VH-VL binders against Probable DNA replication complex GINS protein PSF1 (gins1). Designs and how they scored, part 34

Target 1, 191 residues: Probable DNA replication complex GINS protein PSF1 (gins1), of Dictyostelium discoideum (Social amoeba) (q54hr6)
Amino acid sequence: MFTKTAIELIKELRGTDSIPHYNDTSIKATIDEMIALYEDLIKTITEHKEQKKEPFYLQHAITFHNSINRDKRCILAYLNERLNRIKEYRWSSGQSLLPDQLKERLSQNEIQFFSEYDKILTEYNSKVGLDLTIDPQPPKELYIEVRVIKELGEVVLNSGCTVNLNLNTTHFLKRSDITNLVKNGSLEHII
Short names: E, the ipSAE of ESMFold2; O, the ipSAE of OpenDDE; V2, 0.75 times the mean of E and O plus 0.25 times the DockQ between their complexes.

## First folded at step 16 (VH-VL; framework fv_namilumab)

Design w1 (from v5 with heavy chain R104K; at its last fold request DockQ between E and O 0.37; V2 from the best seeds 0.72)
Fold by ESMFold2, fold request of step 19:
Structure w1 (fold): chain C 191 residues (1-191), chain A 123 residues (1-123), chain B 107 residues (1-107)
Amino acid sequence: as target 1 above (191 residues)
Amino acid sequence: QVQLVQSGAEVKKPGASVKVSCKAFGYTFTGYYMHWVRQAPGQGLEWVGWIYPNSGGTKYAQKFQGRVTMTRDTSISTAYMELSRLRSDDTAVYYCARQVDSYKNAGFYFDYWGQGTMVTVSS
Amino acid sequence: DIQMTQSPSSVSASVGDRVTIACRASQDIGNYLNWYQQRPGKAPQLLIYKASSLQSGVPSRFSGSGSGTDFTLTINSLQPEDFATYYCQQYYSYPWTFGGGTKLEIK
């Protein structure tokens, strides 16, 4: 059955909170399937042009076209989700460094993407710090991204709203609401 | 509910080989790196290497390269570490440990350990 | 290989004391450092990951700090069950390496 390899790519990624090894083999297999389907589609179109339209040739063409499109969508979804996870890793680690084990899971293009994304974040952080240093102003209400390290459950914020801080969940919260929780290690600032 | 159960203690002579098993329970065995870490009596912890059960891929500390082989049997959720050409300084407790990592928290750590397997190498 | 140096190698303290254990990496490892506790006769257990993040179920008296090359584990208000050996461990570069350990003895 068409598109099985492409669907397994998506399943592999959605089944984990990790960044698994870049599946070059399955991507290549899916591209090979797309090429084979495309060649068969071209044959169908060529044969149909010489004859009256037949429902068999039209149905054959539609099936192959849909399969090619599904394979393409799966590959793009796989690649985009991996890039989103790499971006989130940069935030959660707070580091410009990739550990060896993660680095070997990434494609060379993905490593380069991390490097470029890191440059953007490093420049932004420097600009914020430089602006605050040069033009001292009253502190703004700073929001930070935090991960829940201890199960805290239901917590009432200064705003009067209640948030549920479940273990290993991430939240974007006002620093002033959670400073003590970060200091005591219940929450981890994601940089 | 996650458990790692290792094979029993072994006594070996120098030059022999030992194969320690680590059976995993309560999780999808193929989805997590399995590491081996050893501890000589009265000493600290030493990383031996890992296996990724899904692919069977391995990484060994250079110190053990050529003497260690890590394998797995995914049908019984079991990882193995074999150490050959044993020396007396290979006497240690050998632990298996499951690695957890997440892009969401950027942590890479051992959340569950086996009970350890004592390997004694003596005359 | 990245060498992890712990200090002190042992410490004696009383229940209720504040204890600080240092760990130094031979090169910059960012925050890619874990702390493990090993009670006598037991396998190690994770206390802290990513330099300062407490693992679920770890008492709040434990805290970690540091980045780059210098890291600390602090135990506030030492308890009798904290008698153990503590190891730092880096996961930035292969081989993954542990510190030599700090044995905490309770007087």
Scores: ipSAE 0.799, ipTM 0.928, lowest interface PAE 0.6, mean pLDDT 87
Fold by OpenDDE, fold request of step 19:
Structure w1 (fold): chain C 191 residues (1-191), chain A 123 residues (1-123), chain B 107 residues (1-107)
Amino acid sequence: as target 1 above (191 residues)
Amino acid sequence: QVQLVQSGAEVKKPGASVKVSCKAFGYTFTGYYMHWVRQAPGQGLEWVGWIYPNSGGTKYAQKFQGRVTMTRDTSISTAYMELSRLRSDDTAVYYCARQVDSYKNAGFYFDYWGQGTMVTVSS
Amino acid sequence: DIQMTQSPSSVSASVGDRVTIACRASQDIGNYLNWYQQRPGKAPQLLIYKASSLQSGVPSRFSGSGSGTDFTLTINSLQPEDFATYYCQQYYSYPWTFGGGTKLEIK
């Protein structure tokens, strides 16, 4: 059947929570298939005009057309999914830097996309005065009062500040510094 | 259960080659990078390189370029590391380690390790 | 190459103590740092990934912090099984490199 390569391309991507190597080979193969299908479509339309009332005429034409569109949709889905994962990676990592290993898996266009996306996000964070990659929830306040529910002792926060987080003590700290500690249950937000 | 099982200890002379195997169990072998890390006696860990079993692609530390060859046999879920022109300073425990990475958590780490293979190079 | 420097190289502590291990990268590596524990005669095991994320199954007494060039592994209330060697590892750039290790010994 048609569109096998494109379908496998999607399946490959869906089968992992990673960002695999950009599969240029399968994309090219799919495009080649699309071209071939288009040629077949044109051939059908032009060479069998006298039989245009025959069921096979429309059936073949529709089959080729649908197959081409299916290939197109698969490629676009693949590309879109990869870009979405790149965006999510940027959010999850909170970093403007890409590890070499990941970079080598991306196409040049994807690398450029990451860079541009990073700039947008960085600019946005700057405007709001908060790193949203740490906590995607909109904070009402930059600083929050928290209670230590797990003994942590002296802790160096991301900001470089050192704080002594003893059990049952309360602290007024920057949200961005303690988001992870709140998430892991070490600190409790005092509402 | 994920498990990496390595071949047994090797004793080699300088100039010889050694090939260590790492058989993977409990997961899709082709879907994860396999790394090799070595540790000289009483020393720290040193990254050697990785192989991606699905494609056979490899990346080696420059230090080992030209001497190390990583291969895999997907039919038996086994990765191999061959180190040639052995020197005394190649004496180490060699580990294979599975790498996991996710766009969801942005982590790249070794979650499972082989038991290690001691390679001794002595005249 | 990115050099990873751990300090101290060794530390003696008692059960119940709090221990802090530092890891410094020669350049900015963001949060692309992992921490591993290696017990004597055993392979390393992952403790922390992405500088501060606790690996599943690892006790909560372990925590990681830091970003950029300075990282810290903290062990609260040491347990007997925690006496081991700890390594930081960067994966920002090739070659992937490990710190020199910190041996945690029983006092």
Scores: ipSAE 0.881, ipTM 0.966, lowest interface PAE 0.4, mean pLDDT 93
ESMFold2, look of step 16: ipSAE 0.791; ipTM 0.928
ESMFold2 (binder alone), look of step 16: mean pLDDT 93; pTM 0.940
OpenDDE, look of step 16: ipSAE 0.867; ipTM 0.964
ESMFold2, look of step 17: ipSAE 0.781; ipTM 0.926
ESMFold2 (binder alone), look of step 17: mean pLDDT 93; pTM 0.938
OpenDDE, look of step 17: ipSAE 0.864; ipTM 0.962
ESMFold2, look of step 18: ipSAE 0.786; ipTM 0.928
ESMFold2 (binder alone), look of step 18: mean pLDDT 93; pTM 0.941
OpenDDE, look of step 18: ipSAE 0.867; ipTM 0.965
ESMFold2, fold request of step 19: ipSAE 0.786, 0.787; ipTM 0.927, 0.929
ESMFold2 (binder alone), fold request of step 19: mean pLDDT 93, 92, 93; pTM 0.934, 0.935, 0.936
OpenDDE, fold request of step 19: ipSAE 0.876, 0.874; ipTM 0.966, 0.965

Design w2 (from v5 with heavy chain N105D; at its last look DockQ between E and O 0.28; V2 from the best seeds 0.69)
Fold by ESMFold2, look of step 16:
Structure w2 (fold): chain C 191 residues (1-191), chain A 123 residues (1-123), chain B 107 residues (1-107)
Amino acid sequence: as target 1 above (191 residues)
Amino acid sequence: QVQLVQSGAEVKKPGASVKVSCKAFGYTFTGYYMHWVRQAPGQGLEWVGWIYPNSGGTKYAQKFQGRVTMTRDTSISTAYMELSRLRSDDTAVYYCARQVDSYRDAGFYFDYWGQGTMVTVSS
Amino acid sequence: DIQMTQSPSSVSASVGDRVTIACRASQDIGNYLNWYQQRPGKAPQLLIYKASSLQSGVPSRFSGSGSGTDFTLTINSLQPEDFATYYCQQYYSYPWTFGGGTKLEIK
């Protein structure tokens, strides 16, 4: 009967490859159970001390102590596994950003942990990266936003593909494909 | 094995409500977010929201807040989307889609979709 | 709301061609971007998740690149089955939003 709620916390994590919602309710229930077990232990000590029944007192004390420790270990395992998953997420995403859906699942302390962990990693990687790389990185493709000034209809791009350029429409296209159309005034570059 | 089967096409008058169902097969229904995405005829995709069947928790796009209600029945592995006070611009195909996410690869995406339910709103 | 702008809106190409499709986010979304393919009358199907990761079962002629605000889907050596509509989608911030789509038609 005891520690059932604490064990369910661990089972929740084992049953998913995700980071589930922080289970504040079950953690609080487990802590309340631990407090109640401690209070019962104190009551048992007082009552059985007066009765001088050492074997009964020892058996009760061991049982309560083991139950309290099991609850404690379950909560710590739950919290530690969640922190490990948050750390692994930071590595696998490669991002300093948390998507809204994941943020909703984390406690405030866990969100703060991610932020602090991210800052440490970002500082370290930036320091190493600055020392190791210096060469320029030109864009592989330069896209610009253009407005169609003269009706062109279907236009064959330099790549061989066809695009519909209707008057007064806007498009986000490779500059290399439309350079001549911008130069002749058929398209206007939008800043 | 994973399959999402939606209810049939609906024709409704403006001001009415519609409730579309999405029955899940071949996986643990409560373990995955279920999203609804709609597509007006000849147009692009629009996210409506999600339900998490385990808790019944929902999130809706602000555009639909107050008009959409997502529910589920875990005993029959079925998600529902109800859209009220229908307008002609609600005419669309409504898809349910299962979300997958993992802390290991950090991906959040739709791996399985229902076949779609056409909802037509006309006088 | 994060606006996702796709370009071009449509393109005609031949089997064997190389096609690129651009997607621009209205703000930094990291790599929290997916690409979907939709054939006429069918539900969308995932091609690329997390900007550049190829979904299982998707041919290697598809690739994704980009981060932050600018993303590209590339299809090398088009096949007949690739003529469809392609959507980018961000999952960084609610509401989740899709690009307007790029219809790829056979020339």
Scores: ipSAE 0.773, ipTM 0.925, lowest interface PAE 0.6, mean pLDDT 86
Fold by OpenDDE, look of step 16:
Structure w2 (fold): chain C 191 residues (1-191), chain A 123 residues (1-123), chain B 107 residues (1-107)
Amino acid sequence: as target 1 above (191 residues)
Amino acid sequence: QVQLVQSGAEVKKPGASVKVSCKAFGYTFTGYYMHWVRQAPGQGLEWVGWIYPNSGGTKYAQKFQGRVTMTRDTSISTAYMELSRLRSDDTAVYYCARQVDSYRDAGFYFDYWGQGTMVTVSS
Amino acid sequence: DIQMTQSPSSVSASVGDRVTIACRASQDIGNYLNWYQQRPGKAPQLLIYKASSLQSGVPSRFSGSGSGTDFTLTINSLQPEDFATYYCQQYYSYPWTFGGGTKLEIK
């Protein structure tokens, strides 16, 4: 009966691997429901003070209270999940820039959040002298030893260096230059 | 398997309208943005706009504002692009393309395309 | 609008060659760039997304690099089926724009 909008809000988000448009309408509707439920709760308590412990009124009060809490939990879950996805996007993209199509899906608060999160991450990267967005795990070393699993021949790396990546050869290369080649299975990290 | 199937070639006169359809198969139609991209003969690719089938929301390139209308019928997983007040320079192959959108990959790209619909505008 | 400039507009190469195609954006677009291949009479096909990520099913001889304004598509050991037109595409800002294309022809 209650919290339908809030539940649908969460389902909508969980149903996609993207960051969908911020659903302001459903958020507002949920808040309005919470306000209405609270009013009903207060009315129940104040108009039936002498009977507040009777099962009928007690159950109503409990129902209203629980429904409000459920709405609250749903909204917070929705917001938290969106923020987590925004954070993940920042890590995955490795960029301080947001594309327009994504920006138009975010609330103003979320855009601000992204900006602040970006600053924190950028500052941290600068502090440690690494780009942590290149590898999900902190690199212990800037250079790694890799084996060529797929013949690539002469390759110009991001650094501008040219390397001949022949099949079954081993190379000691900068992690940032070969991350993509490792991910696509062209190179194998030698542990 | 994901497949986008477009309507057949069209021949129109200047000032007329054309409506191209794109039927989607093999995926949840409402969950992906559908884009339209055109290509004049011997020329490059030009982005026209997108529609989000779930909401019906659209975004058009300014160049086509006022002349293009993108719609969808979710019941048959079909997107439509209508271009009005046709001119000779609207002669092109029009493609629909599905956009992938993942926060984990952090990329927006067209992974599947329709076969294209040739629209010829001639007097 | 963000202008995408590809160079060269055409290139002749032989099977087995290494080919490099450049794409320059008129402004910083981060890594919000895709590469597409279009064979004659066919629809474009995705090769690289997010500047350097190889699309599933695309041969490993294709690679993308770059960020900001300068991007590169590299084809190592060119195969007969690689002779086509290649396009870069930015999705950083509206309108989404494509490069002018690079036609790869057989020498």
Scores: ipSAE 0.869, ipTM 0.963, lowest interface PAE 0.5, mean pLDDT 93
ESMFold2 (binder alone), look of step 16: mean pLDDT 93; pTM 0.941

Design w3 (from v5 with light chain K50R; at its last look DockQ between E and O 0.38; V2 from the best seeds 0.71)
Fold by OpenDDE, look of step 16:
Structure w3 (fold): chain C 191 residues (1-191), chain A 123 residues (1-123), chain B 107 residues (1-107)
Amino acid sequence: as target 1 above (191 residues)
Amino acid sequence: QVQLVQSGAEVKKPGASVKVSCKAFGYTFTGYYMHWVRQAPGQGLEWVGWIYPNSGGTKYAQKFQGRVTMTRDTSISTAYMELSRLRSDDTAVYYCARQVDSYRNAGFYFDYWGQGTMVTVSS
Amino acid sequence: DIQMTQSPSSVSASVGDRVTIACRASQDIGNYLNWYQQRPGKAPQLLIYRASSLQSGVPSRFSGSGSGTDFTLTINSLQPEDFATYYCQQYYSYPWTFGGGTKLEIK
């Protein structure tokens, strides 16, 4: 009877490989249920003080308490899973921007979370000198062969080396030096 | 296998309404956004809007707001697009397209399309 | 609205050629761009999603690159079946918009 809404929240989320719309209605309903259950719990305890050890009243109190905890756990699980998916999205997309269709599915708190997570990740990438979102696995090779697909002329790489990146020329360069150039489409990997 | 089958060609007069259907096969209809995209003869593609079959929620391009209505019948896995107050410039092939989105792929794209429905608006 | 500008509008090439199609967005759209191929009389088909990810079943001769405002579709070693119209499409902001298309014709 209790925690039905909270359970449905979890089921909804688990049933999809996307980030569905934040279900504010069900969250609110679950919270309202928790409040009601708490009131019932308090009523049970206060109105039957002399009988609090009787199995009947004790069982009711335990039921209310357990139901509240179950609702709490369900909501937290729901929120945690959503946040995990948002984090994964940030990694997979490699972007600091959210498309409108995804943004409209997120709560304001989740949008803020994304922004903060993005900042942390961006800072981390800067510290390590790599965009880890491009290749989540360690590269097998430090150097890669690339072709210049946009004329860039003389460029100073992060390593301090100067290279002339002329259109249609090929270069063997350190991956860490050209990550951004590959990402922005200036260079392409030669397979 | 996934397949989107649309209703047949329509010929309408200006001011009339047209309702195009798109029946989905081979997947859970309610789990994917269904988009509508149109293409005037010899022209490019134009996004009309989407419907999310599970909730019935819709999003329309501003250009079509007030004239377009997207609906669905989940019992028969069919999406509908109705366009009212038709004009000659509404003459186009209308496509339904399934949108895929995954937090793992982090992309929104149309992986399957209907065969298209030609709507001709002429006096 | 985000305007998507493709260039060229038309290109003639021969089988075996390398072809490059450009798509420019009027504002930063990250990598939220898809490429579609449309053969005459047929519905569009997805080639590339998220700027550079190759759709399953699409030949490896197709590749996409770019981020921000400038994107490129490349076809290495053009095949006869590749002569079609290509469209870029952004989904960063509503309304979703397509480029004007690039018609690839046989030389």
Scores: ipSAE 0.867, ipTM 0.964, lowest interface PAE 0.5, mean pLDDT 93
Fold by ESMFold2, look of step 16:
Structure w3 (fold): chain C 191 residues (1-191), chain A 123 residues (1-123), chain B 107 residues (1-107)
Amino acid sequence: as target 1 above (191 residues)
Amino acid sequence: QVQLVQSGAEVKKPGASVKVSCKAFGYTFTGYYMHWVRQAPGQGLEWVGWIYPNSGGTKYAQKFQGRVTMTRDTSISTAYMELSRLRSDDTAVYYCARQVDSYRNAGFYFDYWGQGTMVTVSS
Amino acid sequence: DIQMTQSPSSVSASVGDRVTIACRASQDIGNYLNWYQQRPGKAPQLLIYRASSLQSGVPSRFSGSGSGTDFTLTINSLQPEDFATYYCQQYYSYPWTFGGGTKLEIK
């Protein structure tokens, strides 16, 4: 009778390589069971501490205690494994966004956890340059180093990006974006 | 191994309903989303929605909301899609498809499809 | 709804050719894109998941690339069994949507 709901939480995870729906109902039911067992345990200990027939009541108290601990352990294992799977998903997907279907399976706290974990990974990747190689494709176009010889300020390149080309600054830009600026003398190709 | 077997072709008049079945073999039916995707003759694929057989939960594309009902019978590992108030533009092959996803590879995709059920709606 | 636009609608090619099929999403979908192959009279079959990952059992002559809005499926050294219709499909946002398809025909 006891701990059945908590054990089913663990079985749910073991039965899949997916991240299943957060089982709020079973978690709440397990917590309610823990509360009821705790109340019965306290009652048993209080009412029977002084009885000479200790083995019977002590055995019942130990059984309640073990059931509470198993429920607690199962909930913690369930929650921790889900967080580990969310972390692994972030690594394997390489994406800062969750698809709608996966997002629906997560609790609000788990969605927040993903967001914070993504922030940590993004900061780490920027420091070690890993984001530049996550989805590598050979460049179709050469980058060249240029020096600004005419004050240009903010310029929208033909690639669609905006750069700030202040006098005497140097930049590493796609040749196709700046060909006319080099030809008209605004930029100088540094060799 | 894994196999999805759908019910036979249907011919219906406008305004009627059709119920297509998809019987699953070779895997734990309740552990995977079952999707329905349709394809009008000579045309592309259109997602209708999914059912999660464990809970019976569903999600439908908005254009079918109110006309489609997806159900399942877990005792015989069978999913159903019922489309009501049929119109001629509902003429299509209707496929069931099993979704697989994994946190390890982060893929969400249809790995097995039924053979398709042709539903023809004509006066 | 996220529209998936495939180009070209049809390609004629010979066995041994290299073919590239493009798919464009109407908004950024990350890498949440799959490619399916459909032979005439048959249900679709998965080739590529998550934009670039080859499904088990699919020949290595198939490859996918792209992220964000622009994606490509490449078939190197076409074989007779590769003449089929190819669909891209996004799973980032509901409703899940497919491209219009690209029919690959024998020249």
Scores: ipSAE 0.773, ipTM 0.922, lowest interface PAE 0.6, mean pLDDT 86
ESMFold2 (binder alone), look of step 16: mean pLDDT 93; pTM 0.941

Design w4 (from v5 with heavy chain G57D, light chain S53R; at its last look DockQ between E and O 0.27; V2 from the best seeds 0.69)
Fold by ESMFold2, look of step 16:
Structure w4 (fold): chain C 191 residues (1-191), chain A 123 residues (1-123), chain B 107 residues (1-107)
Amino acid sequence: as target 1 above (191 residues)
Amino acid sequence: QVQLVQSGAEVKKPGASVKVSCKAFGYTFTGYYMHWVRQAPGQGLEWVGWIYPNSGDTKYAQKFQGRVTMTRDTSISTAYMELSRLRSDDTAVYYCARQVDSYRNAGFYFDYWGQGTMVTVSS
Amino acid sequence: DIQMTQSPSSVSASVGDRVTIACRASQDIGNYLNWYQQRPGKAPQLLIYKASRLQSGVPSRFSGSGSGTDFTLTINSLQPEDFATYYCQQYYSYPWTFGGGTKLEIK
């Protein structure tokens, strides 16, 4: 049966809201089918001219032609939809980074496409002076990492909350809450 | 409704192995990564790895490579994690968790967790 | 491995308080960070994905912010059900790693 592998490529995409692993095996199998169908098409056209009263050769030629075109359309739809999902991912993530799990799902050409798309978008954003894909961010807070040098136990922060600062533990705290403790040597700023 | 139901608690001796199951309900099992995350008593969460049930592909944290095997049976929508050469510090609750990701929101996260399976390793 | 450092390790607070929990990654992870809540004896539950996006059904008193290496979870007007342990988790690079947790207790 013709075009089954190509149709399964499309079904794979429609079955998920994710970007599934690039299906190199099924793409290669579909291309192999297209080559075999093309060879059969050429054979039927050649035999049609030599057996001009045989009606089955016309039917076979039409079948092979339609099957080749369906395989081609399926592969192109698969590749194009994957590229559209990669573009939408770049917009929705707002990141130039690809997480490891997503990167391993992409073909090398798709990784290169993401990189080029990212460069174009980053260049445009810098010329406009804003990032079109990044959510608004709150003002940055100055937090520092500190190690407890002297046992302090429970310490009350400005908010009224209590933090436990046990000897040799490390914490990531607002600088303004602990400035005196760093100055007096109770906490050590970890660089 | 999506639900993940894990096998019952296990007590094992050092050097033995344990196999925990996670049965999925209410969704297409083959379409989502299944992760395993463990938590030693009174401690934090530690990622063990994942299996993609459609392909059977796995990824393990390096710490567990060579000791963990993740498998699945798609006919009963069940994932398995087997941990061998058990040590006392493998004592933990082991969770299965379904990963959701979408190109539309770009989030990769665990939306449903099993109830956890306590594995105790002691002589 | 990307180390996730949470601070503080525990917080004592009253109903109605505002609490801020910090999480720092050992390298740039973009916004590839989630926050989970875990009640005693229960599995973790997602609160926030992609650093700042609130999961469906999570009350709006929870919010997340940050990118790169520094992230915060803020809980405005604490409720009795918010007393739990909170974990940040990065998914940029294998192995996926969690922060050490922040236990939020009733004062």
Scores: ipSAE 0.791, ipTM 0.929, lowest interface PAE 0.6, mean pLDDT 87
Fold by OpenDDE, look of step 16:
Structure w4 (fold): chain C 191 residues (1-191), chain A 123 residues (1-123), chain B 107 residues (1-107)
Amino acid sequence: as target 1 above (191 residues)
Amino acid sequence: QVQLVQSGAEVKKPGASVKVSCKAFGYTFTGYYMHWVRQAPGQGLEWVGWIYPNSGDTKYAQKFQGRVTMTRDTSISTAYMELSRLRSDDTAVYYCARQVDSYRNAGFYFDYWGQGTMVTVSS
Amino acid sequence: DIQMTQSPSSVSASVGDRVTIACRASQDIGNYLNWYQQRPGKAPQLLIYKASRLQSGVPSRFSGSGSGTDFTLTINSLQPEDFATYYCQQYYSYPWTFGGGTKLEIK
């Protein structure tokens, strides 16, 4: 059956919530199939010129053509999905760095893509004056008023600023600096 | 529920080999990297390597290259770590640990650990 | 190899205390750091992943912060079951490496 490899390639990817190893073998196999199918297609239409309008030969030609296109679509879908996951990873990680374990799963083109995407995102963040990777939801305000509900004492924030977070005190702080403290229940947002 | 169950304690002589097993329950074994981490008595944790059960691919710390072999039997959801040419400093508790890997979370961490297997190398 | 340095190596504290453990990486590892707790005779357990994400089921008194080279594990209002050894672990580069551990003892 045609396109089996390409279909399995997509299934493999969809079956995991990770970014698996780039399956170069299956990609190459699919391309080889496409080439073979194309050759068969050309052979069919070239060797049977007199019968080219006969349903039998038309059907074969159509089958080869459709199979080639299917393989193409599968490969493109696979690549696109991987790129989307890489983009999502950049957003989720909030990092310009790739860990070795992930890097070794990516193709060279994908690594390059990540780098370029990282640059774009970094530039954008700088332009808007926000780190959009901290909170997936756009913040309405850069600074928020919070109340200390757990005594923390002197704390050095991510920005490098030192603040005394004493119980029941109120502070106006940068959202990005206190996200973790809010999440762990140390601070509460004052609406 | 996810559970990793390791084989029992081993006592070996220097130069011998030891093979520790780690059977996985409660999840798709082939879908997660299985790591091995060891801990010498009274010491810290040391990463040994990982195996990806689906493909059988492995990555070893350079320190153990040539001496460690990680394998798996997917039919019984079991990972194996074999360490050869044992020496006294190989005495440690060996842990298997499942690695979580999600592009959505963008983190690699060990969420479940085996109970550990004590390997003692003594003359 | 990336060296992970924890400080202090040991700390004595009392129930209810706030405890802070530091972990420093020899190079920039972004947020690719995890924290584990190990009780005597037990396997390590995940506390924090990706430097600041609290693992499900872990009490909220645990928190992680930091990025780059400097990381911190904080335990607010120490509980009796928190007396254990804590390890940071980087997974940015092979080999994956752990800190030397911080033993939290009862005062």
Scores: ipSAE 0.868, ipTM 0.964, lowest interface PAE 0.5, mean pLDDT 92
ESMFold2 (binder alone), look of step 16: mean pLDDT 93; pTM 0.938

